# VHH binders against c9jj37: the designs that were tried, part 30

Target 1, 291 residues: c9jj37
Amino acid sequence: MEPLGLVVHGKAEPFSAALRSLVNNPRYSDVCFVVGQERQEVFAHRCLLACRCNFFQRLLGTEPGPGVPSPVVLSTVPTEAFLAVLEFLYTNSVKLYRHSVLEVLTAAVEYGLEELRELCLQFVVKVLDVDLVCEALQVAVTFGLGQLQERCVAFIEAHSQEALRTRGFLELSAAALLPLLRSDKLCVDEAELVRAARSWARVGAAVLERPVAEVAAPVVKELRLALLAPAELSALEEQNRQEPLIPVEQIVEAWKCHALRRGDEARGAPCRRRRGTLPREHHRFLDLSFK
Below, E stands for the ipSAE of ESMFold2; O stands for the ipSAE of OpenDDE; V2 stands for 0.75 times the mean of E and O plus 0.25 times the DockQ between their complexes.

## First folded at step 17 (VHH; framework vhh_4orz_3)

Design p2 (at its last look DockQ between E and O 0.81; V2 from the best seeds 0.00; counts 0 for: pae E 2.01 > 2)
Fold by ESMFold2, look of step 17:
Structure p2 (fold): chain B 291 residues (1-291), chain A 122 residues (1-122)
Amino acid sequence: as target 1 above (291 residues)
Amino acid sequence: EVQLVESGGGLVQAGGSLRLFCAASGFTVSDNYMAWLRQAPGKRREWVAFIYSGGSTDYADSVKDRFTISRDNAKNTVSLQMNSLKPEDTAIYFCAKRGYDWPHGYRTYDHWGQGTQVTVSS
């Protein structure tokens, strides 16, 4: 007895290639997007977008208007990332690249594409290095991607000197910088960390068109000034007079720790060493157990 | 003022080589992310090669192992060495600087050169 019917499958690769050929192809297109800062026209097909993505289903609706003339403007997403999203929607596959994966990940989060989001996260983790890690941390903090955030923080803790010198570090938001400054596991000395924070604040001041001290305000209390030697604190006071970064009250609390020669006699000044803290003679008087 | 000026394009027979140069002014290439993109006739611009501020590099599959992006920090230039050229490599090649669109969370190319033509004959 032969079965009444049998499901058969064609080859997946030629099928995907055919669908891939429709990405940004005006043939049979019924929607046009204007994408990114370049305002590039991207042609697409409503049926593929709507059946694969609830965001596009709601954006485009179920009934195409006759002769709808207005393009759909997506002003923020870069064209390369948007085309990667389309390729995934059309073919259930997409090639990811280290230079652009964070933009594809951002788009996947914004469009609610959970599978693409997870695939991008796996790829980011696989290709993570010193040059990418701070940018990945920023994306993780922006969108609350806890697993990626933890992986990025751990990577930076293991590669602190290199990571703090990258352009990506200088471009971190205050919210992304806080987990790093709170870490006891950073392999960087506090004197150098203060310099890194000043460099970070200068870049943020230029980008946000705000004073350095205002940019630094959310993060400066995480700097552990009591770990600095008195000569280093004195140099910091001079630098602070020329370019304010740290409130004078915080510097005063560090001096109180030195004057009282006990961490517990200061008003809660942070005296916990980090993994990269270089020894100083006064640390004998400030030796407190970690929290 | 940020400026990027490409040079070194020309006509070359398949299998040949060319080296493109991008002279940058108004910023330091070693402090930034730089890329080469290309636009073939009738097609959109596509990414070719990328160099990170720390010096690591990425390449499109179509040019991997044939093209090399590099920079000369003393001259403030970015270069693209193109070997084993194919007719499919015919395009205008652009040098670009990547910036960060901080309010929207995307990294984008914020400055471009005018491009240099590369033509590869059979």
Scores: ipSAE 0.610, ipTM 0.854, lowest interface PAE 2.0, mean pLDDT 87
Fold by OpenDDE, look of step 17:
Structure p2 (fold): chain B 291 residues (1-291), chain A 122 residues (1-122)
Amino acid sequence: as target 1 above (291 residues)
Amino acid sequence: EVQLVESGGGLVQAGGSLRLFCAASGFTVSDNYMAWLRQAPGKRREWVAFIYSGGSTDYADSVKDRFTISRDNAKNTVSLQMNSLKPEDTAIYFCAKRGYDWPHGYRTYDHWGQGTQVTVSS
């Protein structure tokens, strides 16, 4: 009976430290990445990447020809995030920072690094605040990270006024904005929400070089204009004449709600108050429709 | 046109203090993400401090409790107060705007100043 060998373990910390020292170290490196828009050179080791990540295995699996291997261009990942990925791949640990965790998360998702993804998600949830939440929501929506999405939405619901004033909010996609606008739990008045939506659309319009109304079209239908007072609707109409944002038909529908004093059950979500909806005189008619 | 202009750099003894300024034009600092980065000779550019549009701040571990990033909304400037300076802090310091890469869905530094030299002598 061949003596059964016993697996014994050395100290983990020195081992990890040694491997960490190889991250972006040209010494013994056999691959150079050109990373991000800044085209930062990052040195790595093919064998380590290939054994730890299928993405890199596929990317690097082609035998380098006899010549100096050409740099591998990864233009869609920030350098800081990429270095974090390497740290994780080399050491099975990673130092995460609030300002870069979403980029690391994105990279983890893109490279199929499930463990890193989970670590990032845990970290994001832990450090989630008003400045990070909209960006986190965007990432969640983009990659279908349902739990994160729920957490972000819940957070924004609780901190709606502050969240809507962030740059992150202005940079949301329509897809990410929609779950917010659909929420009954937003702690913001509808008038403020309309203003926020306009601001959002303006930013998008400028970036996309499209009319504000076009950019807003996918989301404006979620605005509950019937909650606005007549004076507010009139003001909105005037503003809309100057800068089209909301389809006139939607405004007309809001006026109809006022005229009919009937929150038609059939009209569903547009007449439903949000948590932060400020009371108005005509809301008494809207409440009756839900009894 | 977006411009960032750094100032306030210089030579200082270890333990000393400097205050860097970044004057921004073409955009509103308070509505954007701003950061200070530094690049030492022969080293990569590294993140130093960050200020969010909401006003919260982050710092690299190496400068935590020594450096303070702030902004003056009226002047549309970002500042970096650097205390207890060390020789290791010697670098070119850059002010940067962190934007959003819309096509790829991640944030990146989209505008940089020319930098200001900070030299800390032992």
Scores: ipSAE 0.741, ipTM 0.896, lowest interface PAE 0.8, mean pLDDT 92
ESMFold2 (binder alone), look of step 17: mean pLDDT 81; pTM 0.822

Design p3 (at its last look DockQ between E and O 0.89; V2 from the best seeds 0.81)
Fold by OpenDDE, look of step 17:
Structure p3 (fold): chain B 291 residues (1-291), chain A 122 residues (1-122)
Amino acid sequence: as target 1 above (291 residues)
Amino acid sequence: EVQLVESGGGLVQAGGSLRLFCAASGFTVSDNYMAWLRQAPGKRREWVAFIYSGGSTDYADSVKDRFTISRDNAKNTVSLQMNSLKPEDTAIYFCAKRGYDWPSGYRVYDHWGQGTQVTVSS
C-alpha cells in the first residue's frame, strides 16, 4: 500500500512571482514568438505553454529539429494582449486594463482559454462605459458571447446619444449594429439614428471600398422612417439624392404611411416608436395600439 | 495621408515637467482613439496614456497622477503633460492612433509618429 500522503501547499505569491518573471524572459526560453503587426519578439517556454493551453500544445508539439528553432509568427494578436495571455498561462493570474481587455478577451477566445475568457468578461462588464461599449458589443457579436451582447445592448439603450457618437459605433459591423437598430429601447430620436447610420455607413464604405448604399443595405431596413415628419423625409430624400444611402422604396413606404394615416398594425416594427423618439404630429396615427 | 508629428521633448531634471505635442493630419483626433507610448533603450515599447473619442482617459500605473493626456480639437493635436518626471521616464515618446484591424478583429495602433526624445537626468 503506497503510503497515503497529505498534499501541503507552499506560499502562492512567491510561486506566482517567480513564474511571472519568466514571461518574455529569454532566460531558459526555448521558443520565440514574433507577435503583432510590429513583429515584436516575445520569449516563452514550450513546456509551460503546452501544459496550459491546447492551442499552444498543438502549435508547439512538433519537436524542434536540431538547431535554433525558427520563430513562431503570430501576426494578428497585439503584443500587449499576447503578454497578458502569457501572464495568465504562467501564473494563473492576469492584470487587465480597460484599454486592452477586449484584445485579451479576443485572444483568450482564439486560443481556447476559457478561464481567461471568463475573467475578461467579468472585467469588461465591470468597467463598461460609453467609450468601451460598442467595441465590446462587436467582440460579443463576433464570438457569440450572448451575455456580454445583452449587457452591451442594454447599456447602449440607456446611453444611446453618447454611444452613437463614439468611434466604436462607427466601426461596428452590420451584424453588431442590427441588434441596436432593432431595439425599441434606444433613447434616441429616429432622425439622429438615421444620421448615425449614415456616418456609420460612410466609415464602412471607406474601409471596405464599397458604396455607402451597399454597406448600409443590411441595416437600413431597420430604420423607422415613418417616424420622421414630412419635412424630415423630404430632407432625407434630398440628401439621399446627393448620397444614396436608403433605398428609394423604403422612403416611399414611409410616405405611404403618412398618406394613409393608418398605422397598419400589419406594418410591424417600422412604425413603432423608440424610447427616445421625439413626438411628432403624425405619431398620433401610428401609435393606435397605445390607446 | 495620415501623419503624426511629435514635439516638445528634451532634457529635463528629475522633478521637472515637459509637455509633449502631437500634431495630427489626415484625420480628426477627436473622432479617434489616441495614445502616447514610450520606448526606453533596450526595452519594449509600452503604453503610457490613452484618450478615447469620448474624451475619457487612461494611464499606465507608472505615470498615473503625474501625466495628463489631452487634446485640442481646434488644432487637431494631442498633448501629454508630464510632471514630476523621473529618470525612469527617459524614453522616446510616440504619439499613436489606434484603429480597428478588420481582418483580425483586433484593435491596433495603425499610425505612429517618429517620436520625440525625453531625457530625465538624476
Scores: ipSAE 0.769, ipTM 0.911, lowest interface PAE 0.7, mean pLDDT 92
Fold by ESMFold2, look of step 17:
Structure p3 (fold): chain B 291 residues (1-291), chain A 122 residues (1-122)
Amino acid sequence: as target 1 above (291 residues)
Amino acid sequence: EVQLVESGGGLVQAGGSLRLFCAASGFTVSDNYMAWLRQAPGKRREWVAFIYSGGSTDYADSVKDRFTISRDNAKNTVSLQMNSLKPEDTAIYFCAKRGYDWPSGYRVYDHWGQGTQVTVSS
């Protein structure tokens, strides 16, 4: 008979362990990164990075430059996330944790690592909870991850009161907040939602060094002021004089709804209730057909 | 002005316990994400425990079921109860606040304490 070839396999775990031992190891290292805001040194191996990742192939080039290599600065990625990326590149595996997975996911998107991105997405969905969901929503909106965004919005709709009180909610961009404010399925009353929006805008105002009203401008139209009772609108006007949030014109439109006793007279603002809207006397007039 | 001050470190025999405290000022602990990290001699700083603004917690595998992160909202402190201590737990322990860096889109530790030394003797 002819000589026969046979593919044989060694044990995967010792092979992976040997490669893992090179992560952040100066032995045989030919590149050093300075990572994150604390500028942590991380040693790496160009051949592994370049063959596993087109981003690093382009960043590092095919050969080290002449003379003594300078460190490569990656000023934004946190060190823990960068080390997780290296572990994945070296071993095709990585342990993910709830507190850091969104940073690993962000790095995977930025470095074009499609498989790591999908693995991180699966993990985020698996561990999604009230404490993670708003941060996950922000990542989903930032990178256009539609399936994650839908999952996060649905989760927040089911756990609205808790989710709106998290730090992650206060840190949402306007683009991430809009899908929530447009939802009829939020289980919060509009008076509480106005308070949540003000808290959100205050955080953005402090960080961006902009007035609260300017931060809120992209989203305030989605607040359904016609659902508020007259006493609540009056209280809102007083709060608005002390700390402007909502344009006077929008408050005027809500008063017109009350004065005209018809929902369709509040042009420019939706009059639909949300799942969590508490009943008020005037709501019987808001059931009138739109147009 | 955000400040974090750790205390409670010291020398402990293997199998013993310590409780670390982190006094925070300039922000409210319960409205934020807080963590404990540690740095052993010759090693990089590594994450140990994390507490979310809503109160849920995560732990590194090496300390799970032995360490407990908690907070006291009245005193505005974070603590780390460390039980069944091992010599490998010897390190400087840091309290940190996690913030959101809007320009980069990453969540990062933006404020740190000075650290407190924990030494576990065999």
Scores: ipSAE 0.797, ipTM 0.926, lowest interface PAE 1.1, mean pLDDT 89
ESMFold2 (binder alone), look of step 17: mean pLDDT 81; pTM 0.810

Design p4 (at its last look DockQ between E and O 0.69; V2 from the best seeds 0.00; counts 0 for: pae E 3.6 > 2)
Fold by ESMFold2, look of step 17:
Structure p4 (fold): chain B 291 residues (1-291), chain A 122 residues (1-122)
Amino acid sequence: as target 1 above (291 residues)
Amino acid sequence: EVQLVESGGGLVQAGGSLRLFCAASGFTFSDNYMAWLRQAPGKRREWVAFIYSGGSTDYADSVKDRFTISRDNAKNTVSLQMNSLKPEDTAIYFCAKRGYDWPSGYRTYDHWGQGTQVTVSS
């Protein structure tokens, strides 16, 4: 009664292996990419790219010129990440590694590859550790990946001492550092956080060839100086004379907190404790209300 | 100014072991991530193992549980212990430093050694 149609399948592994063999293979290739800052040649096949990826469909568009295809330059993607993208497009599978997954994720976002992006995000969360977390946070902030950002911030909140000592922390942008400095859940004392912020600003100052204070300006308001004891504020003032970091006005406001012996919600977050805030005698006054 | 010098390569029979060393200079070694890559005859260079500045590691599936990457920050060296070697492991092995370009966010290997030959006989 019913029309008989039968779908039959060949073995999947030889099929996938054949397609994998075409990744970066000049045989039958009809497009050549120049990839990365070192301009490495990567050979590819337009039909596979275009049918699997709208970004490549638009990029490779209609009609190459007569003769040999011109090289297509992709200067902002590392070769390893681009090859991972090709493997995924050709075989619908790809091996991911901790050392390169963030670059594959970046490429997936930029090329509009939603499934690869989700697979990379799942992998990053699974393999997240102290050595990777700050780099992952930077990527999340750069591309507005809210779920990854929240996961990275939570991880850093749970491992604050270790995370703040990493090279990845020192390499964060101001935009990526702000979510951390705004967190009440950091397990670090404010004196230590000020030192971490100075170290961060020194690295940025060297790279950007700008004064430390200028590098720190976008983030320093998030440092909660009212939590520091008078001796610590005095030490901070001396350090500020040698290497300016924090505007004098911000230090003055912290001194006013001590002189007036009160917390002031009108100042926003500057008086709120963090999970790692060590107690000081004046902290008993920070919770006083105006009666 | 950055220099990476590999050593420890040689000829070994299948099933044997070798330990490779990479001496680093011209940069702050303890702050940098390092890797081993290899290039077999007629093939392109491929990643083998990676070590973060904090000491955590990654391995390619083909060498996992057979190779161990480690670092000695006091001596500015990266090592690759290679056990249960197979003829397929025959390659020139390169030590590499991971770079990060702050303005672009570009991460890749920015410096390489000359390589050390590892030959595994059947």
Scores: ipSAE 0.396, ipTM 0.755, lowest interface PAE 3.6, mean pLDDT 86
Fold by OpenDDE, look of step 17:
Structure p4 (fold): chain B 291 residues (1-291), chain A 122 residues (1-122)
Amino acid sequence: as target 1 above (291 residues)
Amino acid sequence: EVQLVESGGGLVQAGGSLRLFCAASGFTFSDNYMAWLRQAPGKRREWVAFIYSGGSTDYADSVKDRFTISRDNAKNTVSLQMNSLKPEDTAIYFCAKRGYDWPSGYRTYDHWGQGTQVTVSS
C-alpha cells in the first residue's frame, strides 16, 4: 500500500501577500489590459486569470502570436474595480470600499465571479446607507439581484425623504424607480414624490436628450395624484403647462376622483395612501374604500 | 463646461499639514460626488478620498485618520485637509467629479482638474 501522502499547509498570509504583489506588476506579466475610460494600463498574468475565471479564460485563450501581445481593451470597467477583481483572483481576498463596491459588484457579475459577487453583496448590505441605497437598487435591478433589491427598497421605504434627495435617486432607471413608486410603504407625501419624479425626469431628459414627459412616461402612472388636494392639483396643472411631465388624462382622472368623492375600489392603487401621505380633507372619502 | 481648479499645494515638511481646495463650476455641484486622487511619480493615479452629495465620506487606508475631505455646496468647493503628512504623500493631487456612465452602468471619474503638486520632505 503506497503510503498515502498527507496534505500539509503553509502559512496563508505570506502566500497571499506574494501573489498580491503580482497584481498590476509588469514583472513576469504576459498580458496588459487597457482599462476604463481613462485607458489605464494594467498588467496581469494570463495563467492566473485563466485558472480563476472563465471569462478571462475565454478572453485570453487565444495563443498570443509570436509577437508582443496586443493590449486587451476593457473600456467599460473602472480601473479601481478592475484592480479589485485582480486582487480577488490572485489572492482570493479583496479590500472593498463603500464608494467603489458597486462597481466591483458589477464587474463580478459581468465576469461571472460568484464568490466575489457574494462578498460584494455582503459588504453592500453591511454598509448600506442613504447615499448608497439608490445606486445599490439600480445594480440590483439591473442584474436581477432580488435579495439586494428587496433590502434596498425596504431601506428606501424607511428613509424615503432622504433617499429621494440623493444623486443616486436622480440616476435611477425607470425600471428601478418603478418598485419605489409602487410601494405603499414610502414615508413621503405624494406631493414630494411628484417633485422628486420631476427632478428625476429632468436629469434623465438631459442625459437622454429626450423630453421630460417622454422620460417620465413609464413611471408617472404610478404617481397617486388623487391623493393631492385640489389646490395642489391646480398647481400641478399649471406646472405641467410650463413643463409637461404628466399626461393630462392622468390629471383629469385625479380630478374625477375629487368630483365623485368615490375612491372607486376599481381604480386600485392610485387612491391608496402611502405611509408618508399627509392627511388631506378629501382623504376621508378614500379611507372608506379600505373598510 | 465642467471645470475643476485645484489649489493649496506646496512644499511641506514631514509631519506638517496642507489644505487643498478645488473650485468647481459648470455643473450642479451640490448633486454630485467629488473625490481627491493623487499620482506620485512613476505610479498610477490612486483614489484618496471621496465625498457623497449628502456629505458622507470615504478614505483610502493610507490616508485614513490623517486626511479629511469636505465640501461647501454654497461655494462649490471641495477641500482636502491633510495632516501628519509623510514623504509617501508626495504627489500631484487631483480634484475629480464622479459621474454615472449610463451605457456601461459604471460610475467613473468623468472630470479632473489639472492638479496641484504636494511635496513632503523628509
Scores: ipSAE 0.836, ipTM 0.936, lowest interface PAE 0.6, mean pLDDT 92
ESMFold2 (binder alone), look of step 17: mean pLDDT 81; pTM 0.815

Design p5 (at its last look DockQ between E and O 0.91; V2 from the best seeds 0.81)
Fold by OpenDDE, look of step 17:
Order: structure tokens, then sequence, then C-alpha cells
Structure p5 (fold): chain B 291 residues (1-291), chain A 122 residues (1-122)
């Protein structure tokens, strides 16, 4: 029986440090990336990228011949995120920062780096706060990261007022906003939520060069207008005349709820109070569960 | 039109302090993400400090506990207080606004100032 060789290990730290020194080092590099909107040159090593990541293996392929390879353009990924990806690929470690972790996470998902993705997810959850949560929610929704999505929604439910005031909230997609608007656990009054939705729609309208009402159309249905007092509805109508946001039919439906004094259980979610809903006189007719 | 104008740079001795300012126009600083970056000669631009719309801050390890990013909402400015400066801090410092690239889903810096030179002598 030929003696089975024993695998012995050297020190990991010096090894990783040495490899880290190759990140964005033109020395011995055989590929140059042009990264981000700023078109920053980033140097790398094909063999390392190819052996660690299928995406790069495919991207870099077998370039035939000794010629200077043309730069590879990656125009969408921010340079900082890309460098973090390289660090991970080269060293199997990465330094993550709160301000850039979501970009790194996005890159990890795009490049199919499952381990990095998990590391990023753990980090995001660890550092999750009011300023980060909406951005994290967007990423979660975009890539179908269910656990992160749940955590983000739960966090926003607990910190609704603060979260709705963040830039991240204003930049949410409709798809990311919908889970929030559907939540019964939001700790915010419906009037505030309507205001927040308007602000959100305005930002979207400006960016997309679309009417506010059009941008809002996918989400406004989730607003529970019946929870508003008559005076608030009147104010909303006036505002809506000046700046259309909510379909008139939806407002009319809210008025009908007031007129009929029937919280028709059948009318479903639109009449259901949220955790942060402020009490109003007519609520006694809408939600019998609070009796 | 969005504009960022840096000021406050200069020559300072090692161990000294300097305060940089970034005056913003065309948008509200308190409603956006702002950052300071720096670029030393022959080196890539590196992130230094970040401030969220909610006011939380983040710092590069190299400047942590020495630098402080802050805002003046009334003046619509962002500042970088730099203490215990080192020769390694010598760079052009840039103020930048971080935005969201809707098509790609990445957040990137969408507006930059022209930068202000900081030189730390030994």
Amino acid sequence: as target 1 above (291 residues)
Amino acid sequence: EVQLVESGGGLVQAGGSLRLFCAASGFTVSDNYMSWLRQAPGKRREWVAFIYSGGSTDYADSVKDRFTISRDNAKNTVSLQMNSLKPEDTAIYFCAKRGYDWPSGYRTYDHWGQGTQVTVSS
C-alpha cells in the first residue's frame, strides 16, 4: 500500500496577503477591466478569475494568441464593488463596508458568487438600520432574496416613520414598495403613508419622465383611503385635483365607505387598520376587530 | 443644475488639522447620500467618508477616528473635519453625491466636485 500522502498546510495569512497584493496590480496581469461609469482601469489575472468564477471564465474565454488583450468593459458595476469582488476571488476574504455592501452583494449575485453573496447578506443583516433598509429591500426584491426581504420589511414595519423619510424609500421600485403598502404592521398613519407615496411618486416621475399618477398607479391601490377622516379625504381630493396621484374612483370608494358606515368585511384590505393607524371616529364602523 | 464646490484645502503640517467644505446646489444635501473621496498622485481614487440622508456616517479604516463628515443643512454643505493629518493623507479631495442608476440597479456617484488639494508635510 503506497503510503498515502498527508496534506499539510502553510500559514494562511501570508498566503492571503500575497494574493491580495495582486488585486488591481498591473504586475503579471493579463487582463484589464474598464469598470464603472468612470471607466476606471482595473488589472487582474485571468487564471485566478477563471478558476474562481464561472462568470469570468466565460467572459474571458480562451483568447487565442500572445496579443495584448483588449480591455474588458464592465460599465455598470461600481469600481469599489468590483475591487471587493476581486479581493474575494483572490483571497477568499473581503472587507465590507456599510456604504458599499449592497453594491458588492449585487455584483456577487450577478457574477454567481454564492459564497460572497452569503457573506454580504450576513453583513447587511448585521448592520441593517434606517438608512440602509430601503436600499436593502430594493436589492432583495430585485434578486428575489426572500430572507433579506422579510428582514427588511420587518425592520421597516418597526421603524416606519423613519424609514419613509429616507432617500432609499423615495428610490424604491413599485415592486419593492408594494410589500410595504400591503403590510398591516406598518407603524404609520395612513395620512402619512399617502404623503410618503406622493413623494415617492414624484421622485419616480422626475426620473422616469412620466406623470406622477402613472408612476403611482401600481401602488396606490394599496393605500387604504377609507381610513382617512372626511376632512382628510376632502383635502386629498383637492390635492389630487392639483396633482393627480390617485384615481378618482378610489377616492369615491373611500367616500362610499363613509356613507354606508359599513366596514364591509368583504371590502378586504382597504379598510383594515394598520398598526400605526391613528384612531378616527368612523373607524368604529370599519374594523370590528378593535372592539 | 447640480453643482458641488469643494473648499478648505491647503498645506498643513503632519499632526495638523484641516476642514474641508463642499457647497451643494441644485439639490438638498440632507435628502441625499454624500461622500468624500480622495486621490493621491499615481493612486486610484479611494473612498474616505460617507453620510446617509438620515445622518449616519461611515469611514474608511485609514481615516477612522481622525476624520469626521458632517452636514450643515442651513447652508446646504457637507464638511470633512480632518485631524491628526499624515503625509499619507496628501491627495485631492472630492465631494460626491451618490445616486441610483435605475437601469443597472447599482448606486454610483453621479455628481462630483472639482476637488481641493490637501498637502500634508512631514
Scores: ipSAE 0.830, ipTM 0.931, lowest interface PAE 0.6, mean pLDDT 92
Fold by ESMFold2, look of step 17:
Structure p5 (fold): chain B 291 residues (1-291), chain A 122 residues (1-122)
Amino acid sequence: as target 1 above (291 residues)
Amino acid sequence: EVQLVESGGGLVQAGGSLRLFCAASGFTVSDNYMSWLRQAPGKRREWVAFIYSGGSTDYADSVKDRFTISRDNAKNTVSLQMNSLKPEDTAIYFCAKRGYDWPSGYRTYDHWGQGTQVTVSS
C-alpha cells in the first residue's frame, strides 16, 4: 500500500484552552449579547458561533452591521447557561453542574445543539435526585424528551413521598403533573395525593393569579376518589366548600361507587389502586370493575 | 415585599475565615432555592454556592471544600461560611433567590440583595 499521508494531532488541551480564552472575551469579538434577566453583556465571535450552530448562523447572518453593532438581546436564557453553551461551541466541551444543567439543556434544545442536548440528558440522569427530579420532569414534558420523562416518572414512583413535597413538584405544569397522576405505581395513598394536588393548585393559583379550581381543572379527574373511605369523602366535601378544588359531579360519582358497591359507576375516574394505596374495606368491591 | 439583606462582610487576612448572612423577608427560605454569587471589581457576577429547597448543596470549583452554604429555617436566613480565604475571593457577595420564570420557563434569579463587601488582604 502506498502512503496516503498522515493526519497528525497536536495536544487537545492547549488547543481547547486557547479557544476557551476567547469565551466572553472582547478581544477580536464582533458580537455582543445582552443575556438574561441579569442583562449581562457577553462578548462572542461570530465565526465560532456560526460554524458550530445553525441557530446562530441564522440569527447573526454573514455580515456584522457596519459601524457600531447593536447588542443582540437574549432576554430569557440565564447568563450561566448561555456561557456554558458558548464554552461548548468554542471548545467542544463544557463542565455541567446540577443547579444549572436544566437551563443548559433547555438552551441546547432551543438552539438545536443535538450533541450538547444528549450530553446534558446523560448528565441529568446521572445526577438525578429528589431535589432535581420534578424540575427535570417539567423540562422533559415541555420538550417531549421521552426517555428523560420515563426516568423521572420512575424515580418519583420509587420516591413518591419525598418527591411530592418538593418545590419542584409544586411548580409542575398541569401537563407534567398528568403523567404522575395517571401512574398506578405511585407510593402514595389517594387521600395524601388529593392533599398534594391541592397544594400544587394553591401555588399555581397564587403565581398565575387564577382561582384554585381553575388551576386544578385539567388534572382533578385523575384523582381516584372512589378509593377514599366515606369519612375521607365527607372531609373532602367540607374542604371543597371552603376552597373549591374538585367538581361536585366527581364527588357524586365517588359516592355512587360506595352506595352501589360497584366500581362501574366510577368509569370517568380510575378506580385502580396505586402501589401506595392504603387498604380500605370497600376496595374489595372495586377490583371487579377493572378485571 | 420580598427582601434579601446581606451582612457579615469585611476585611480579613489571607487564610482567615468569615461568615456571611442573608436575612430573608417576604418568603420562606426553606421553601425556595437560594444562592450566593460574587462580583470582583471589573468582573461579571459569578455563581459561588447553591442550596436546594430540600437542603442539598452545590459549589463552584474555586470554593469547593472551603465554603459552606447553609440555612437557618427558624431565623429565615442563609449563611455562607468562608474558610481558607484567598485574595482572589475579594468581591461583593450577593444573596439571591432562584425562582421559576413562568413566561419563559427558565429558572432565574428573581430577587437579589444589595451585596456585602469581602476584602481579603495579603
Scores: ipSAE 0.715, ipTM 0.888, lowest interface PAE 1.5, mean pLDDT 88
ESMFold2 (binder alone), look of step 17: mean pLDDT 81; pTM 0.814

